# Ledger of designs, part 3: miniprotein binders against Heme oxygenase 1, chloroplastic (HO1)

Target 1, 212 residues: Heme oxygenase 1, chloroplastic (HO1), of Arabidopsis thaliana (Mouse-ear cress) (o48782)
Amino acid sequence: SKGFVEEMRFVAMRLHTKDQAKEGEKETKSIEERPVAKWEPTVEGYLRFLVDSKLVYDTLELIIQDSNFPTYAEFKNTGLERAEKLSTDLEWFKEQGYEIPEPTAPGKTYSQYLKELAEKDPQAFICHFYNIYFAHSAGGRMIGRKVAERILDNKELEFYKWDGELSQLLQNVREKLNKVAEEWTREEKNHCLEETEKSFKYSGEILRLILS

## First folded at step 2 (miniprotein)

Design Bx2
Fold by ESMFold2-Fast, scan of step 2:
Structure Bx2 (fold): chain B 212 residues (1-212), chain A 100 residues (1-100)
Amino acid sequence: as target 1 above (212 residues)
Amino acid sequence: SPEEIRQLIDRASKLMEEGDPLKALFLLWEALYLAEKLGDPELIAQVLRAIAQALRDMGDPEEALELLELAMFIAREIGDEELIQEVEDILQEATELLEK
């Protein structure tokens, strides 16, 4: 028998709907038109990525802390929280003499969307919570860390550090997600899964700020 | 399309050989996004394998092992014997590097 997190993982990995396939075709064309090999990452682009990421994590973690739905309260103090670590990193950049940019459209748009979902649609919100920390953002964290290593003389940002073994922290949250999802109807589970595409869209827009 | 995703994987491999792993990882990340949108398990597994190989070559074998495990699971599910062998080879290399 399989828990709901396994369904979330399979949806994130497979995305096998007509609409999602159509969007994949559009993204392929856009990527081919962009000569990625000619792009060089800059500190300024990376700072836009970090600032917008922090706005999203601030929003996500505040929603969990406020816990307007009982489901949200289960996910307090997971050890996955990133907002405070990003705050520390941005202070370091400021100390190095960099000007910290204001949040840009990708971060503002996603933050606002998360606030709207959190107020009225806990299952959809939890889909974004899962994908931000687990599925889609895992690759983004790897890429972001490698970019930072290159442009920051191998400075290890707090954003990529956890207090404890990351695999265990993720497993603890996975078990908690499976448990809370046991109380959901099949329709609520399906609704949660349907949000996966939007989580990829919004997170991807923020990740692409590294290229800006 | 599947062919375009395979071209991204091939280009990323060449970038790794040329000593440009950051561009390779960005290219593979885009390929993963597209493969996930298409819902093609074979392409998803191939991209995950390529990302794991890049991470291993850059000195991140622990992260490579997780991605290789996922790629192996998918490869076995679809019954792609060639992909299973490729993933096994990289998994062995990453495991040996981690043990040192």
Scores: ipSAE 0.028, ipTM 0.455, lowest interface PAE 6.2, mean pLDDT 78

Design Bx3
Fold by ESMFold2-Fast, scan of step 2:
Structure Bx3 (fold): chain B 212 residues (1-212), chain A 100 residues (1-100)
Amino acid sequence: as target 1 above (212 residues)
Amino acid sequence: SPEEIRQLIDRASKLMEEGDPEEALYLLREALELAEKLGDPELIAQVLRAIAQALRDMGDPEEALLLLFWAMYIARLIGDEELIQEVEDILQEATELLEK
């Protein structure tokens, strides 16, 4: 039988395809009211993205680090933690003369939602944990590289660096997630999978800040 | 360079034909990094297609799917309609392989 991570992958794949189709249709329909520009990131927009991302990672990582709940405790010290890396990057931007913005609505909203889920809905919380880290670790590097090519003179941020082999870190987390989910009922697994759409909604709102 | 990347893809294709998809995947990961550094969407799509084929032969298609989705998101961000279509075609092929 397929492990639970395989089911999470399959649901994520189907939702991304569906979201991409809807996004294309929306862009076409709105073009006459507001002309769409080609992808043109700004440093200011990117800083909003990084600050809101850091708020989400701070929230997620603090919940996990401070937890004695077995389901969350399994995910301590995975090597995927991003908050400290982002802190270093934001200090670098400040040294370059940029003003670091306060967190904006996408980051604040998602952070608050994660706090609520952590207390009330562990299966949903773990869905967001998985999708946040795996989306960033799998494709986030490509986004970071494209942004760096456009506006940072190819500067590689700490946000896109890991201590150790990334593939091994991801595999270790997949194995822990399969183990944790093995004790869940079919209904609890389905509930976790159903949260995938919300994770892409919230993460997508933050990603769009790059173009803000 | 684009030619270095194409040579890696070609070598990987031969390794897959010879029954060595693991070594092919190793070369394709290197090719993907070089293609992304160049920012060449055609080469990125070619590498992603080759990775999907190699991982299917190995029985581990999942990692390629996430890379394909993020490639599609990036292609939409940069407004490259041809790359979007190519990535969608590769995703459809990968979906069919995963369902088997």
Scores: ipSAE 0.013, ipTM 0.236, lowest interface PAE 7.8, mean pLDDT 76

Design Hg (from Hb with E7D E14Y A66L E70W A73L R77E)
Fold by ESMFold2-Fast, scan of step 2:
Structure Hg (fold): chain B 212 residues (1-212), chain A 81 residues (1-81)
Amino acid sequence: as target 1 above (212 residues)
Amino acid sequence: SEELAKDLEKIAEYLEKLAEELRKAGLPEIAEKLRELAKKIRELAEKLRKGEVSPEEVAKELEEILKELWEILEELEKRAE
């Protein structure tokens, strides 16, 4: 139960609280916690969110699946992969008659940044990997349900479903992360933790597309 | 550690506000669980200020609190269906 993952969880919670307070200067709650009555998603905005999210997941998953670098290879086939699930959902939207938009700046910018980190900064890359999957798993279903209630006639998207027990999938990844981080210096661990702020910045920009 | 204690207090305040909203929505049992978690976090902040716990011990305790928070949120989602 002890290890680097505990430090990552703590930093993520601290940053979420600080980000929440800054957003809450004029907002009642973060987007995930906004009352449904005050939350006005559109299908078009949600599609921009899903498309940009898919670009990010495509980038992460391709880098990991194609890697022979031990740090990245450890995270192959976690069961947390989202790109295929999102592909299924986007095909459903096409069948409903919606036009699927092209990726927008938030997704393109984050995808490009992740590619650069994967090549030059493994600790930072793993920070983004962890925060992207765990943030989605921690609140994704609530977000999906609120959107479904408002604009999708309660349709549950594949993006918010996992094959197998989510708790077990998450625990397996935590154990792999603790193992990988055992080889890191204190400075490398600190560098990984410091990247958390950027992961929330980029993910937040994509989340805000729901209201666009 | 003063900065950390302030962060903990802000987290507790957020959970207390969420609990009040859930109480008003007719979920008082779930609201009370969130209030208890907020209380634990506030106690942790006070112990940290008094030097009774280290930042490392705070991290461990927060891990347990976050796990409990996730279980409460999952229960809330299941009941909403």
Scores: ipSAE 0.000, ipTM 0.239, lowest interface PAE 11.7, mean pLDDT 79

Design Th2 (from T0 with K29E E33W K34L E37F E64L K67E E68Y K71E)
Fold by ESMFold2-Fast, scan of step 2:
Structure Th2 (fold): chain B 212 residues (1-212), chain A 93 residues (1-93)
Amino acid sequence: as target 1 above (212 residues)
Amino acid sequence: SKVEIEIKVEKDGETIELKFEASSPEEAEEIIWLVIFELKEKGVEEIEVEVKTEDPELARELALLAEYLAEKAGFKEVEVKEEDGKVKVKARK
């Protein structure tokens, strides 16, 4: 069908391709073909990435969980929730002897922006909700595997595991998004799509912490 | 759900068939993305992408994604054809 999620997907794919060109890195190439000398993750940088990611997921998931607004309430208990999984992973890093850093500016800034959108701009908020979870389920896993291979001895983090079939969980969310968007005007749908670039900007700033 | 992706490639007078299997729609999307851009980099002259899955709507959605990605990868002529209940995407230099 020609549901709204299809439009969101294509806008996201288009922007992701442009971001790859801007970075000068061909992420569509195999991991082995990437310039190894320039992409060297550190455990400390990865921890900053995980902590800031957890702040963002905590914010999203608490807003959804506590909401009586029908648009947000539809997305309770999707199975895509990441905050608890990240909490488990951070505890594992503590057990390995690492100090868990405090959240940094990228995570704090995005979390604050999401809180503001949730109150004032539901269509924009839903755009970020979609892009955060769906980007993690695809491109995020590739990056996670590369990090695990480089600095974690192939440790599988909970952050990249789901309870149940991921494809079914994502399809359930797509169905709910299409239903919610059926009530939106063309202008509201366009506004949602226009936020995609900001979602990539904020997510990209957090992703770059891996190299910090 | 299981997704099978078959890509027929023409380069330098040869026809090669590539087959991929994905366990999720998201994995299928990733495979389509990587393969289409890789084939363009290798200078192939024509590709034909066929998506097979138990979910007809998913097959259509993935074919539309392949159409979009082929165009973005720089193929000049991209067509989508639905024949005998199957959706195929053909793209040429």
Scores: ipSAE 0.000, ipTM 0.166, lowest interface PAE 13.4, mean pLDDT 76

Design Ts2 (from T0 with E4Y E6L K8E K19W E48F E50V K52E K88Y K90E)
Fold by ESMFold2-Fast, scan of step 2:
Structure Ts2 (fold): chain B 212 residues (1-212), chain A 93 residues (1-93)
Amino acid sequence: as target 1 above (212 residues)
Amino acid sequence: SKVYILIEVEKDGETIELWFEASSPEEAKEIIEKVIEELKEKGVEEIFVVVETEDPELARELAELAKELAKKAGFKEVEVKEEDGKVYVEARK
């Protein structure tokens, strides 16, 4: 018997698999190939991605840090916070001579949606909290490495670094999530899991800015 | 037990993602073996394998299999990493 986090993990993996099936065509019954769009990042597109990501993290982290609601308060000072790291990286880009863009529609839309959920739908909000941080600490790192190799001369951004052992920070958050979810009904847990598709939609819109 | 496998490959600036769900350890091993052998003939530059399953020992066993198969396929730099409940194998020429 595992906690609720295991259910969140498997739903995310299965939904990602299902979303990939929508994007491509099955080539064989035994092997499915779904090409991703050609990977040609630009610095300007990556900056749009980083700026919109920072708006989302600013919103998420401010909601958590300012909250007296027990469910949200559990997640203060997790060590996973990204907004300050992104601020450092954007300052580095300024020092390199780049102009930092204003936030765009994907980031603004997701930020606004998170504010609405935080007020009215705690289970849905926690779904986004989980998927945003845990996706970044896994697949997001692979994306960061590819971008660095292609357009940043292998510069490692602060956005992909953590203070302390990442595995321990993630485990601490999983334990807090399992504890919080112990008080939820099966219906509330299912509602949280159902929100995963929405989190993939919004995160995917921001991710596509890398290629813009 | 169910096993989820993502194999991501890079060739000529394109990224291709191959997603699989296996219902048994035996099926998972067969998938990993067949896909890596197929990719050996296609001149891919990088292969990333992600294994996710409820059994961490099985995930590590499947990752070690993928590592051995990638080395045999001619990839010279092969690393195994465990992070966020997933086991990753990165192989580069």
Scores: ipSAE 0.005, ipTM 0.281, lowest interface PAE 10.8, mean pLDDT 78

Design f23a
Fold by ESMFold2-Fast, scan of step 2:
Structure f23a (fold): chain B 212 residues (1-212), chain A 103 residues (1-103)
Amino acid sequence: as target 1 above (212 residues)
Amino acid sequence: SEELAKELEKIAEELEKLAEELRKAGLPEIAEELRLLAKFIRILAEKLRKGEVSPEEVAKELELIAKYLELIAEELRKGLPEIAEKLRELAKKLRELAEKLRK
């Protein structure tokens, strides 16, 4: 059975078709994957990326965890949660002697936007939920591997590890998204899809911190 | 309706043929995208035939698919102009079907 997730996938894939000219990149991957071969990450920049990412995941996961709203409550305990994994990784960096920075503008701005959407725009909020977790589960792993190769002596962070079979965890979330979206009007579905560009913008700003 | 469902299935078949041409032209990623789009149209046709979706909902989805085909056509404009033109024609047919569903 086809569900709304198929439409979300189509919108994500087409968003970069014209400007990217990257045949072979049809999966939902980071917008910054194209310049990865030419970039030189720093540990400090990567820490800014991880800290801002954690702020976003903390916000997203707390909203869902504390919600009694049926649309959000369906997504409790998906196995995709990243905040605790990032906490573990940041503790490791601290043990290695690094100073953990405070969140910066990209993470703070996205976190605040997600809080506003959660209160007044559930369809838009779910768009960000989907794109954040699914992009990380695909393109995020490739970025993590590349960063590990360049600056972490091939250490793979907890941020890129899941408890259980990732494919099954993703499929469970797709099924819940399809079920939730069955109650939406065509206009609500379209509104959710239209929000995809903003999710790419905010996630891209955080991803670019790796090079800062 | 059965007639509209049949027209959608014909469009899906044409997209599948164009996908195979793109695969042979060395663009397997774009080919797979057209195949997924064709599958979506076939599912939509079946739901329309069974009365499981409103005509307005179908019309909105056809417009979204048409925009997507237009983006792919623009991408292929210089390298594969004949395929690009066929994609634009299919997008136009989808928009016409959407208009019929609204009336």
Scores: ipSAE 0.005, ipTM 0.157, lowest interface PAE 11.2, mean pLDDT 80

Design f23b
Fold by ESMFold2-Fast, scan of step 2:
Structure f23b (fold): chain B 212 residues (1-212), chain A 103 residues (1-103)
Amino acid sequence: as target 1 above (212 residues)
Amino acid sequence: SEELAKELEKIAEELEKLAEELRKAGLPEIAELLRYLAKLIRWLAEELRKGEVSPEEVAKLLEFIAKLLEDIAEELRKGLPEIAEKLRELAKKLRELAEKLRK
């Protein structure tokens, strides 16, 4: 049996393969137009990444936690929440003597877009919810560990830790998402799948802050 | 630099193939990470051709990518040992290219 989550995974993979060639052209042009500064992660670049990420997670998690709308309410207290963990990490950087930057355009733009989708387009909002949490939970830890090795003296950030068994937390969310999607029409499911490309665009812009 | 750029493009192509294998194995998030790294390597190949990026800075970034691939391989060691080994081979190739860039 294949639930809607498997369709989301298939579309994400297929779409990313096609979009990667197109994005390569855009990124090559943007990089070509910019002066070369640094090719290594810096603490400052990584802090911009963490701050913008926190703005997105703050927005996403507040929408869900404050909602009485049944579709969103299903995803309260999943154990995947990242905003509090990021708050702890940013306090640690402050204690180390770093100045915490203000949020930048990638985080502000995505946060605003999520607020608009939450009001007008629940299926699209849930697409972003899924992609934000699942992308971070899989590959994010590996990137975080390498940044820590290179610039943080092997500090283990709370952003990459979960309370409880991660595989079980992810499975619980997949089951809830499959259940919620059972009530959707084929057109609503397709609309959710089509939104995947925008989730990659916005998340990719924030990820690039690490190496900017 | 043209020779090194071509070798980087071959590594990017192999990473894209492994990303598709990871998707089929049910690991789409790791597959997305490999596609991102492949894109970054392709961009570095083009920057080397233009001569606008320091070879030393490119070498450092290739070493960073190699370490990420080694970490992914370790995570996949028990479940997907063939893919893990191919990732370790690509990491080794990236480190060799980084050494060539330092000459």
Scores: ipSAE 0.000, ipTM 0.189, lowest interface PAE 14.4, mean pLDDT 77

Design f23c
Fold by ESMFold2-Fast, scan of step 2:
Structure f23c (fold): chain B 212 residues (1-212), chain A 103 residues (1-103)
Amino acid sequence: as target 1 above (212 residues)
Amino acid sequence: SEELAKELEKIAEELEKLAEELRKAGLPEIAEELRILAKWIRLLAEYLRKGEVSPEEVAKYLELIAKFLEMIAEELRKGLPEIAEKLRELAKKLRELAEKLRK
């Protein structure tokens, strides 16, 4: 209902819808044709995606733990943390005989940007925090299922599992975000919302690694 | 539940039909936006069937989609009032389904 999180959700949904519409227009000139957009993941591409994602989550979670700003401290131990889960999954891939790649440019670039925001722009940083975790909890699970069906013999990765009830974990974070945002000016809230486009740009670059 | 998931799929089908009407009316960008929203509704129906997302989360997403449909309806109000009215009716149905998901 009311609260800043509703504004964040609306902007994220609207931006995602517009980005997807533009992508569909480019790829499918004839709507009568069979679906052209298909996820054809490779294990190598998916590993690049997981490694770059882990770099971002490592960075994000370390920033929260160090708490340069009081607002960051509110988001410790949310239960949404992904870095350790990703570490477990990458270890499983090693056990299966896969070579774990080094982080690539999308992950390195986003990680560096998050570090820069965290030092001086808490409203912008919190925008990325919200969009990274909440997008993963919804669309990320769909991606994980699709990858497992096609290339992992239906293995369920730890990256798509949460300890406890996910709905409650998400609700706790929404309440903390609403509380934190109550102290923000309208301009600070708008600044946070405007940062959503960059979160989609950086996350999208990492997501595209699945097809690389 | 299965019944609510079926209702969501029917709403998605209606949005896809309205998207085609908009494309024929020379508004392909708005038509594609409705097609994408229909895909999201179908995904939410799947989430509801599998229990992968809580009913409360599904309800919140349905309310956001309803708000977006209301905004598109307002944009079309003067040029395509009949389509605008149908979009408002679909938004109302989404809000009603969200309430049912909350028991």
Scores: ipSAE 0.006, ipTM 0.169, lowest interface PAE 11.1, mean pLDDT 79

Design f41a
Fold by ESMFold2-Fast, scan of step 2:
Structure f41a (fold): chain B 212 residues (1-212), chain A 103 residues (1-103)
Amino acid sequence: as target 1 above (212 residues)
Amino acid sequence: SEELAKLLEYIAEFLELLAEELRKAGLPEIAEKLRELAKEIRELAEKLRKGEVSPEEVAKELEEIAKKLEEIAEELRKGLPEIAEELRILAKLLRWLAEELRK
């Protein structure tokens, strides 16, 4: 069925909404779900977030660009690539006088996990590919706007800009995801869906760096 | 089937979570509509477990619930576009399940 992306969307949204319902004193609540009044980003923390994010995107995009494996090769040159945009943003922060930190444990851990999945578990790898790009295109943009309002005088980073219409780029990727999933068994599709919780865990650890 | 009944319960839980977001956004009447749909889905899951409904009857109920979700999504389109999109995606899932049940 060409409907596998809709299953991925449903699982991701259900987990996201369930996490949002856990208000109050739960320490592991993602920064995306925090009330604005208690959300105090710093430039230093945001730089850690951007650097670790860039490591993850560098890893993901290099795996795809270097791959001759048909499943991964479908996702070359999607227009969603973020690593070069992040390089531009980090250079701007350097020009503003900020020290660019080295990658930290959240980014290093996720990058290493993605490398392992790419070799051993294509369905799980594609789950992370989907959630990384699609979460950034939705919730990530909201976070970026709030950070810009709080600490960047509303500067829009290249990280939140796309060449072309974002809705069209996302739709093209959805069609490719449905195509590669057409050949998967129900068990392989379920395995991909089950991996969504890990994608939220790893992405959440990187997002929490904004407050560090 | 037990698997379908369990999926319907997950869908009902998701609707209850979205209803709470709507209540916090100052839309308690729309929140109550979602909670009512969640209850209908839970009742459908229970009837399915008891063998009281056919696959065609389940498919019909899922299509009716999908239609109501689409109507609520349209009401929210301008004010809460993210929740509107979540409801549209859920409606598509319910319509897909209805089609699968008819195979």
Scores: ipSAE 0.011, ipTM 0.280, lowest interface PAE 9.2, mean pLDDT 81

Design f41c
Fold by ESMFold2-Fast, scan of step 2:
Structure f41c (fold): chain B 212 residues (1-212), chain A 103 residues (1-103)
Amino acid sequence: as target 1 above (212 residues)
Amino acid sequence: SEELAKELEFIAELLEMLAEELRKAGLPEIAEKLRELAKEIRELAEKLRKGEVSPEEVAKELEEIAKKLEEIAEELRKGLPEIAEELRYLAKFLRLLAEDLRK
């Protein structure tokens, strides 16, 4: 009946909400709230965001593409892949006269962590895979696209385009994820869910580069 | 006040993008509902700029718009769960903005 993806969605949604208990007089924003609360994007910051994002997507997509491990192999050729689309966008920036920066600490740190998880902790790795692609396909794409339109004279980036119908591509991945998770123990599922906070931390650090 | 008005306009633009996605998905009637909510948010931003509404009144309107977004998300839950999730996310954000305005 109810698949594991629904549990992942519930955990992600809870982390987008302020703590209703509100212990102190000084309120801290969640990672998701911080970028939206004070947006001052620059082209240079947006380029850092795209470059670090590409490093993360390169890492994810190479791990999956090269894997013979059944859990990872299920997610080959989903249609959600972003690295090649980002390469096209970065080439456009070069044509406009921008110098493409080297990857920075947020992207390098997350990429290295994903490599470690892929080798040692498949459930945690799949948590990051899900949250990276689904966050980008939901709120991330809407916010990122609007920011790009505002600072890039309404340029439509390839990063926010898919080959085929996005809702079908997302549904196919949800079905594959539910199938993979059916073979996991309750403890393995819980371990995957617990990793969600860390996925938001790393993704949030990269997203904040837009404001840098 | 001006900064809040700009944030409301940004939210209206996000709703208009979702409406376009719904139109492309063959749901023009629901797309129009989102465009109407975007219009309500833009009108709220304009009243806020003119000083014609209090923070409490803005908070109440944001909560009402959030409720309408949640209702549309429920209609879309089975057929377009990803758009339903985005609408629920925006509704949650509006409710948090309303809480901030009451401080």
Scores: ipSAE 0.014, ipTM 0.289, lowest interface PAE 7.3, mean pLDDT 77

Design h12a
Fold by ESMFold2-Fast, scan of step 2:
Structure h12a (fold): chain B 212 residues (1-212), chain A 103 residues (1-103)
Amino acid sequence: as target 1 above (212 residues)
Amino acid sequence: SEELALELFKIAWELYKLAEELRKAGLPEIAEKLEELAEEILELAEKLRKGEVSPEEVAKELEEIAKKLEEIAEELRKGLPEIAEKLRELAKKLRELAEKLRK
């Protein structure tokens, strides 16, 4: 038997492969309509991705850190927090001579949506919490490696490093999520799972900034 | 071929899950190897779908990835036999997919 986190994982994996295919089709259509050389990431596009990501993590982490709501309070100090790490990375880019851009629409839109969910829809908010951190710890590391090889001379950013054993940090969070979800009705669990598509849509819009 | 791209995406995600299990088992270097192979598969799937690479080139790359998965499976055979078997199954699927691409 499995806890609720395994259901979240199953839904995320299924939707990710399906959503990935849809995004690929859109990119293919764009290439056919405007034939161009292979899209290659730029440092500027990647900085837009990092800045918008930081806005989302700032929002998510401040909501959790400031909350006395029991469901959210369980997730304080998980070790998965990314905002401080991103601050360090953006300072490194400044030292390299890059101008740090202002946040753009994808990051602003997702940040605002997370604020609204935190007030009105805790199950949906927790869905986004799970997918943001767990997708980053898995697929995010691949993106970090790819970007480092292509445009950063193999520099590994703090955004892709954790201060403890990552597997243990993730396991601790899974156990907390399973415990929190034990009190949810089947309808609340289903509602959380259904939010996964929006999580992938918003995260996908931010990821596309790398190619902007 | 859209079906083939989806099969490759699923294999990549299975490799990410196995990488997470390897990190939990205290083998982060091997986990990173699986994550790198998953990234190669995702890149090949995307290029195949966009028509940026020939089916023959994809087949060759998938066979190389399958060989690397088999090598990792052998390394894990005694310590983590269940993970080793799953890696062998994924390698077999990649080889079957490569054969289909060469039809």
Scores: ipSAE 0.000, ipTM 0.147, lowest interface PAE 13.2, mean pLDDT 79

